# Ledger of designs, part 12: VH-VL binders against S-adenosyl-L-methionine-dependent tRNA 4-demethylwyosine synthase (TYW1)

Target 1, 149 residues: S-adenosyl-L-methionine-dependent tRNA 4-demethylwyosine synthase (TYW1), of Arabidopsis thaliana (Mouse-ear cress) (q8rxn5r50to198)
Amino acid sequence: GKIFFISQTGTAKALAQRLHELCASNDIAFDIVDPHSYEPEDLPKETLVLFIASTWDGGKPPKNGEFLVNWLGESAEDFRVGSLLLSDCKFAVFGVGSRAYGESYNAVAKELSSRMIGLGGLEMIPVGEGDVDDGELDRAFQDWCDGVI

## First folded at step 22 (VH-VL)

Design r18e (from r17e with heavy chain Y53W Y57W)
Fold by ESMFold2, last read:
Structure r18e (fold): chain C 149 residues (1-149), chain A 121 residues (1-121), chain B 107 residues (1-107)
Amino acid sequence: as target 1 above (149 residues)
Amino acid sequence: QVQLVESGGGVVQPGRSLRLDCKASGFTFSRYWMHWVRQAPGKGLEWVALISWDGSWKYYADSVKGRFTISRDNSKNTLFLQMNSLRAEDTAVYYCAKRGPDKYFHGFDYWGQGTLVTVSS
Amino acid sequence: EIVLTQSPATLSLSPGERATLSCRASQSVSDYLAWYQQKPGQAPRLLIYDASNRATGIPARFSGSGSGTDFTLTISSLEPEDFAVYYCQQYDNTPLTFGQGTKVEIK
């Protein structure tokens, strides 16, 4: 399996490291992946993918995830790719955002989920919605982790 | 076992409308982009339209653009073609078609038997 | 739109002979080219995809070649069931387009 972090300030990366540790303590092996260094054309080969993704200004992905997110969007709209590309892939997404951003709250996580589903991926649990401002981020993340594991 | 069954063809006068249905079974219809292809009697094949798996994207051949509407109802496993302002040149057997189960589009793996639309005054 | 021109329009041959069918595109379609067989009263049957790959269940006597603008379907030794109309089709871009067909008929 792979855990992708899409992070501007390090919060999503830290949560990805916590998830990795939780998986390891349950004898579940994952690689932590910076999508900046990941070849998106390898994604159809993956069978289990977890995303921890923050939303940056204007609802945009942090730079380290921008290429992967754009690639997913372009693929989902291409009739030659269609909706079977990721049919062997299970996934889950946890978003790191802030309700102070209003309509852009966790936009990247929601986009990732939508694009993965559109390409045939099986969503294991609903998108986890973390809010850095409400004091409950850790509990929301833990609940999401419990659902994934 | 993939099955595509077209219905709704018939004889209509120019300027009238007709709706074609394509009932699908034997595969997860809601995961597949779907197409209509037609063939005038004694003539070659002409691609008509496509629709994405969730209906959000639709594309049409220039010959039917503005007159035909492709749509789908995933809860009923049914693809539709609404044909308005019909012309004599729309006379054809209409097929619904789908790609195979590969990760990429490699042509149309399965076709229905077709339904004949005849437009004559 | 991308126009596909097939030649010859009709190919008259006997069983056991080699058939060679041509498809020419008005602009490059890379390898995104399929071949179909159609018999009277039937829907088309996919033979070849991506210019040279046989579809599942297609006999080895069918082969495709070419890339870019010029493509060939070859039937190495015609069987009685191979007398039909053959169409090429590009899927490089929308609108998808078909050639006008080559009829392979018994001499």
Scores: ipSAE 0.426, ipTM 0.783, lowest interface PAE 2.5, mean pLDDT 90
Fold by ESMFold2 at other seeds, fold request of step 23:
Structure r18e (fold): chain C 149 residues (1-149), chain A 121 residues (1-121), chain B 107 residues (1-107)
Amino acid sequence: as target 1 above (149 residues)
Amino acid sequence: QVQLVESGGGVVQPGRSLRLDCKASGFTFSRYWMHWVRQAPGKGLEWVALISWDGSWKYYADSVKGRFTISRDNSKNTLFLQMNSLRAEDTAVYYCAKRGPDKYFHGFDYWGQGTLVTVSS
Amino acid sequence: EIVLTQSPATLSLSPGERATLSCRASQSVSDYLAWYQQKPGQAPRLLIYDASNRATGIPARFSGSGSGTDFTLTISSLEPEDFAVYYCQQYDNTPLTFGQGTKVEIK
């Protein structure tokens, strides 16, 4: 499996490292991947993908994930790709955001979930919605982790 | 085992409307983008329209844009083509068509037998 | 829109001869090109996809080549059942388009 972190300030990256350690302690092997270095055309080869994604100012993805997020959007609208591309892929998404941003709250995580579903991916659990401003981020993340394991 | 069966063709006057149905079986209809293709008598093939698996994306050939509407009902495994303001040049056999099961589109592996629409006064 | 031009319009040949059919695109379609066969009273049948790959169940005498703007369908030795109309079709971009067809006929 693969754990992708999409992170501006390192919060999502740190959570991805925690998830990786939790999976390893349960004898579940994952690679942690910076999407900046990942070739998106390899995604159809994956069978299990976990995303930890923060939303940056204006609802935009952090730079390290921008290419992958754009690729997913373009692919979901391409009839040549259709809804079968990721049909062998299970996935889950945890978002790192803030409710103070209203409609932009976890926009990147919600976009990832929508695009993965449109490409045929099987969402294991609903998008995890972390809020950096409410003091409950770590508990929300742990609950999400328990759901995916 | 894949089957596509068109129906609803017939003779109609110019300016009238007609709806074509395509009933699908033998595959998971709701996961496939679907297409209409037509062929005027004695002429070549012309792509007409496509619709995404959930109906959120629709594209039309310029020759039918604004007059034809593609739609689908995934609960009934049925693809539709609503044809309004019909013209003599819309006279054709209409096929529904779908791609194969590969992860990428590689052309139309499956076609219905077609239904004839004749537009004449 | 991408225009596909097929040549020749008709090709008169005998069984056992080699048929060579051309399709030229008005702009590059990469390798996103298919070939179909259509016999009278029947729906089209997919022969070749991605310019050069035979579809399932298609005899080895059918082969495709080319990329970009120039594509060829070759039938190495015509069988009686191969006399039909052949269409190329691009799927690089919408609207999807077909060539006007090449009729392969006896004689």
Scores: ipSAE 0.434, ipTM 0.763, lowest interface PAE 2.3, mean pLDDT 90
Fold by ESMFold2 at other seeds, fold request of step 23:
Structure r18e (fold): chain C 149 residues (1-149), chain A 121 residues (1-121), chain B 107 residues (1-107)
Amino acid sequence: as target 1 above (149 residues)
Amino acid sequence: QVQLVESGGGVVQPGRSLRLDCKASGFTFSRYWMHWVRQAPGKGLEWVALISWDGSWKYYADSVKGRFTISRDNSKNTLFLQMNSLRAEDTAVYYCAKRGPDKYFHGFDYWGQGTLVTVSS
Amino acid sequence: EIVLTQSPATLSLSPGERATLSCRASQSVSDYLAWYQQKPGQAPRLLIYDASNRATGIPARFSGSGSGTDFTLTISSLEPEDFAVYYCQQYDNTPLTFGQGTKVEIK
């Protein structure tokens, strides 16, 4: 399996490290992946992926995930790729955002989920919605982790 | 067993409208982009239109843009082609077609039997 | 729109002979090219995809080659059931387009 972090300030990366440690404590091995160094064309080979994704200013993905997020969007709109590309892939997404930004709240996580579904991926649980400003981020993350494991 | 069954063909006058249906079974219809392909009697194949799995993307051949509308109802496993402002040149057997189960599009593995549309006075 | 031109329009051959069918694209389609066989009164049957791969259940006597703009379908030894019309089709870009067909008929 792979855990992708899409992070600007390090919060999503830290949560991905926590998830990795929780999985290891349960004898579940995952690789933590910075999508900056990942070839998106390898994604159809994955059978289990987890995303921890921050939403950056204006609803945009942090730089390290921009290429992967754009690739997913372009692929989901391409008839040659189609809706079967990720049909062997299970996934889940946890978003790190702030309700202070209104409609952009966790936009990247929601886009990832939509694109993965459009490419045929099987969403294991609903998108986790974390808020860095409400003091409940750790509880929301733990609840999401419990659902994934 | 994949099955695609077209219906709704017939004889119509130029300028009139007709709707074709394609009923699908034997696969998860809502996961597949779907296509219409036509063939005039004694002539070659012509791709007409495609629609994405959820209906959000539609593309048309230049010969039918603005006159034909492709659509789908995933709850009924049915693909549609609404044909308006019909012309004699639209006379053809109309097939619905889909790709195979591979991760990438590799052409049309599955075709219906076709339904004949004749546009004449 | 990418135009596919097939040649010859008609190929008159006997059973056991080798058939060579050409498809030329007006611009590169990379290897996104399929070949179909169609017999009278039937829907087309996919033979070759991605220029050179046989579809499931297609006999080994059918082979495809080429890339870019020039493509060939070869039937190494014609059997009676191979006398039909053959179409190439590109799927590099919308609109998807077919060639006009090559009829392979008994001489």
Scores: ipSAE 0.484, ipTM 0.806, lowest interface PAE 2.3, mean pLDDT 91
Fold by ESMFold2, last read:
Structure r18e (fold): chain C 149 residues (1-149), chain A 121 residues (1-121), chain B 107 residues (1-107)
Amino acid sequence: as target 1 above (149 residues)
Amino acid sequence: QVQLVESGGGVVQPGRSLRLDCKASGFTFSRYWMHWVRQAPGKGLEWVALISWDGSWKYYADSVKGRFTISRDNSKNTLFLQMNSLRAEDTAVYYCAKRGPDKYFHGFDYWGQGTLVTVSS
Amino acid sequence: EIVLTQSPATLSLSPGERATLSCRASQSVSDYLAWYQQKPGQAPRLLIYDASNRATGIPARFSGSGSGTDFTLTISSLEPEDFAVYYCQQYDNTPLTFGQGTKVEIK
């Protein structure tokens, strides 16, 4: 399996490391992946993918995830790729955001989930919605982790 | 067992409207982009339109753009083609068609039996 | 719009003969080219996809070749059930387009 972190300030990366450690303690092997160095055309080969993604100002992905997020969007628009590309892939997404952003609250995580579903991925659990401003980010993350393990 | 069944064809006068239905079964309809293809009597095949799995994107052949609307209802496993301002050249057997289960589009593996639309005075 | 031109329009042959059908695209479609067989009163049947791959259940006597703009369907030894109309179709870009057809008829 792979854990992708899409992170601007390091919060999503730190949560990805924590998830990796939790999985390892349960004998579930994952690789932590910086999507900047990942070839998106390899994604159809993955069978289990976890995303931890922050949303930057304006609802945009942090730079390290920009290519992967854009690739997913473009693939979802291509009739030749269609909705079967990721049919062998189970996934889950946890978002790191802030409700102060209004409509942009966890927009990247929500877009990732929508695109993965549209390409045929099997969503394991609903998008986890972390809020850095409400003091419950760690609890929300732990609840989401418990759901994926 | 994939099954596509078209209905709603008939004889109509030019300028009138008609709606075609395609009822799908034997596969997860909501996962597939769907297409309409038509064939005028004694003539070749003409692709008409496509619609994405969730209905968010639609593309049309130039010959029907602005007059035809493709749509779908995933809760009823049904594809639609609303045909407005019909012309004699729209006379054809209309097929719904889908791709196979591969990760990429490799042509149309599955076709309905077709429904005949005749536009004549 | 990508125009596909098939030749010949009609191919008159006997059972056991080799049929060679051509499809030429007005611009490159890479390998995004399918071939279909259609018999009277029936929907088309997919034979070949991505220029050269047989669809499931298609006999080995059917083969496809070519890339870019020039494509060929070959039926190595015609069987009685192979007398039909054959269409090529590109899926490189919308609108998807078909060739006008080649009729393979018994001589």
Scores: ipSAE 0.440, ipTM 0.788, lowest interface PAE 2.5, mean pLDDT 91
Fold by ESMFold2 at other seeds, last read:
Structure r18e (fold): chain C 149 residues (1-149), chain A 121 residues (1-121), chain B 107 residues (1-107)
Amino acid sequence: as target 1 above (149 residues)
Amino acid sequence: QVQLVESGGGVVQPGRSLRLDCKASGFTFSRYWMHWVRQAPGKGLEWVALISWDGSWKYYADSVKGRFTISRDNSKNTLFLQMNSLRAEDTAVYYCAKRGPDKYFHGFDYWGQGTLVTVSS
Amino acid sequence: EIVLTQSPATLSLSPGERATLSCRASQSVSDYLAWYQQKPGQAPRLLIYDASNRATGIPARFSGSGSGTDFTLTISSLEPEDFAVYYCQQYDNTPLTFGQGTKVEIK
């Protein structure tokens, strides 16, 4: 399986590292992946993918994930790709955001989920919604992890 | 196993409206982008419209844009084509069509038998 | 939109002869081209996809070639059931478009 972190300030990366450690403790092997170094055309070969994604200024993805997020969006809107490309892939998404963003709250995580579903992926659990400003991020993340494992 | 059955065709006057249905079975309808293709009597094939798996994206041929609306109801496994402001040039057999099960689009593997729409006075 | 021009409009041949059908695109469609067969009163049947791949169940006498703007469908030895209209179709971009058809008829 693969754990992708999409992170601006390191929060999503740190959570991805915690998830990786939790999986290892349960004898579940995952690669932790910076999407900047990942070829998106390899995604159809993946069978299990976990995303930990921050939302940044204006609802945009952090730079390290921008290419992958854009690729997913373009692919999901391309009738030649359609909704069967990721039909062998199970996934889950945890978002790191702030309710101060209003309508952009966890926009990247919600977009990732929508695009993965549109390409045929099987969502394991609902999008995890973390809020860096409400003091409950750690609990939301732990609950999401428990649902994934 | 895969079945696509069009219905709702008939004779209508210019300027009137008609709705076509395409009932699907034998596959997971909600996973497939769906298409309408038409063929005027004695003429070639013309692609009409497509709709994404969840209905959020739609595209139309220029000849029908603004007059036709494609839609779907995934709970009923049904594709629709609402045809308004019909013209004589819209006279055709209308097919619903889908791609095969491969990860990429490889043309239309499955077609209905078609329903005839005749627009005449 | 991408215009597909098929030639000839009609091809009059006898059983056992080789049929060669042409499709030209107004701009490159890479290899995103399909061929269909249609008999009177029936829906089209997919023969070839991605310019050169035979669809499931299509006899080996059907073959496709070409890329970019120039494409060919070949029927190596016509059988009685092959007399029909043939359409090319591009799926490089929306709107999807078909050629106007080539009728293959008995001489």
Scores: ipSAE 0.462, ipTM 0.802, lowest interface PAE 2.4, mean pLDDT 91

Design r18e (from r17e with heavy chain Y53W Y57W)
Fold by ESMFold2 at other seeds, last read:
Structure r18e (fold): chain C 149 residues (1-149), chain A 121 residues (1-121), chain B 107 residues (1-107)
Amino acid sequence: as target 1 above (149 residues)
Amino acid sequence: QVQLVESGGGVVQPGRSLRLDCKASGFTFSRYWMHWVRQAPGKGLEWVALISWDGSWKYYADSVKGRFTISRDNSKNTLFLQMNSLRAEDTAVYYCAKRGPDKYFHGFDYWGQGTLVTVSS
Amino acid sequence: EIVLTQSPATLSLSPGERATLSCRASQSVSDYLAWYQQKPGQAPRLLIYDASNRATGIPARFSGSGSGTDFTLTISSLEPEDFAVYYCQQYDNTPLTFGQGTKVEIK
């Protein structure tokens, strides 16, 4: 399996490392992946993918995930790709955001989920919605982790 | 078993409207981009329009753009073609069509039997 | 819009003969080219996709070749059921387009 972190300030990366440790303690092997160094055309080969994604200014992805997020968007809009590309891939998404962003709250995580579904991916659990400003981020993350494992 | 059944064809005067339905069964309709293709009597095939799995993207042939609207209702497994401002050159058998189950589009594996639209004054 | 021009318009042959059908695109479509067979009163049947791959259940006597702008459908030895109209179709770009057809008829 693969855990992708999309992070600007390191919060999503730290949560991805915590998830990796939880999986290892349950004898579940995952690779932590920086999407900057990942070839998006390999995604159809993956069978299990976990995303920890923060939303940056204006609802945009942090730079390390920008290429992967753009590739997903382009693929989901391409009639030649269609909605079967990721039909063998199970996934889950946890978002790191702030309700101060209004409509942009966890926009990247919500976009990832929508694009993965549009390409045929099988969503394991609803998008986890973390809020860095409400003091409940760790509880939201732990609850999401319990659902994934 | 995949089945596509078109309906709503008929004879209509120029300038009028018709709506075509395509009822789908035997596959997960909501996961497939869908297409309309038409064929004038004694003539070749002409692609008309496509719609994405959730209806968010639509594309049209130039010959129908601005006059025809493709839509879908995934809860009813039904594809629609609203045809406004009909012209004599729109006279054709209209097919709904879908791709096969592969990861990429490889042409139209499945076709309905078609419904005839005749536009005459 | 990508225009597909098929030739010849009509091909008159006998059973057992080799049929060669051509499709030329007005610009490159890479390998995104399909071939269909259509008999009177029926919907088209997909024969070939991605220029050279046979669709499921299509007999080996059907083969496709070419890339870019020039494509060929070959029927190595015509059977009685092969007399029909054949269309090429590109899916490189929207709008998707078909050729005007080649009728293969019995001599």
Scores: ipSAE 0.470, ipTM 0.802, lowest interface PAE 2.3, mean pLDDT 91
Fold by ESMFold2, fold request of step 23:
Structure r18e (fold): chain C 149 residues (1-149), chain A 121 residues (1-121), chain B 107 residues (1-107)
Amino acid sequence: as target 1 above (149 residues)
Amino acid sequence: QVQLVESGGGVVQPGRSLRLDCKASGFTFSRYWMHWVRQAPGKGLEWVALISWDGSWKYYADSVKGRFTISRDNSKNTLFLQMNSLRAEDTAVYYCAKRGPDKYFHGFDYWGQGTLVTVSS
Amino acid sequence: EIVLTQSPATLSLSPGERATLSCRASQSVSDYLAWYQQKPGQAPRLLIYDASNRATGIPARFSGSGSGTDFTLTISSLEPEDFAVYYCQQYDNTPLTFGQGTKVEIK
C-alpha cells in the first residue's frame, strides 16, 4: 500500500507518519510517498492508497501534490481513460483544512475523493474532514484512522 | 451478458423532435461512459455523442451540436438521445455503444441492434 | 476534426488472396486507431485496437500496422466470411471519427 501526503506546512506529512506508525503497529506495511516524485501513470497498478491532503490558498493543492491532483482531474474527464482505470484500487482520504477557507474547506481532499471515485476506485470510508482551527483535528484524524484499519 | 437495446426510432417530419432510449443490462451501467453512433442507410459510421459515467461531461459531433442532447438515468440503466430540429441528413440507424472492460478505451466492443430514424416530408 | 481517408473504396478479391486496406489520418493520431468489420444488417465488430493489437476472439489472419498518420489492415488469406465493409476509427481526440469504409467483395 501507499500513503500519499500533500502538504504545505508539514501538518499532513506529520499525520501521514502517524498513520504509517499506526499501521506498522498492526502489522500493516505502507510506503509513505511524496507525490512530487511519484509517476501518476503508476497509479493504476496500486491496490491500496491512502491520502492525507491539506488545502492551500484559494482551494488549491500544495505544490508537492499539484501534478498528481491535476493528472487525476484531467484523467477523470478524458474519454480514453476509462472509469475503470482504478477499479482494482481501494482508497481513503483525510483532509487537513480550515473553516476559515469558507467554500474551499478541505477542497483538495474532496476533489481527490471525487476523482478517485470517477476513475473507478473503491472508497473505503467517507472523506475525513480535519479542521486545524477547531481543536479537534487529532480526534477527527484518530477516528478516521480507526475506520481505515 | 452485455445487452444494449435501442428504441424510439420512427418516421418524423423535418424540424420535429424525437427521443431515443438505450436500455442496458448485464453490466454496471453507472460505471461506463456511453456513446451514440449513427449510420445513414448504405453509408459509413458517424460518431454522434458521448456522456460520462455520472452525466457530468458530454461531447457532441459538430453535425449535431445545439440540436441533440445526450443524457442518462443510472437508476434505470437507460441512455437517452434527445434529437431536436431534425433534418433529412439525420436519417440513420442509431446505435448505442460502449467500450470493453479494459482500463483504457480501445474502441467499441459492444453495440446495440440499432433503431432507425427516418426524417422525411 | 481528424479526417480518416480509407483506400481503396472497393477491393475485389477471391478467397485465399491477401487483402491490404489503407487508412490515412489528416494529422497524427499516434497509435490510437481501431479497425472494425461490418456485415449487412449487423453492428460493427471490433478487430484491431491501438493500431496493431487484435481484439479478443479475432483470428490471426487479421493484422494491423502503422503509426501516426498511415495505417494498414492486412488479411493474410481471405475466408468467405471476410467479405464485408471495413472501417478505421481514431480515438486520439474528440470528436471520434471513422473512415468512409473499404468494401471487400468477391471478384
Scores: ipSAE 0.478, ipTM 0.814, lowest interface PAE 2.3, mean pLDDT 91

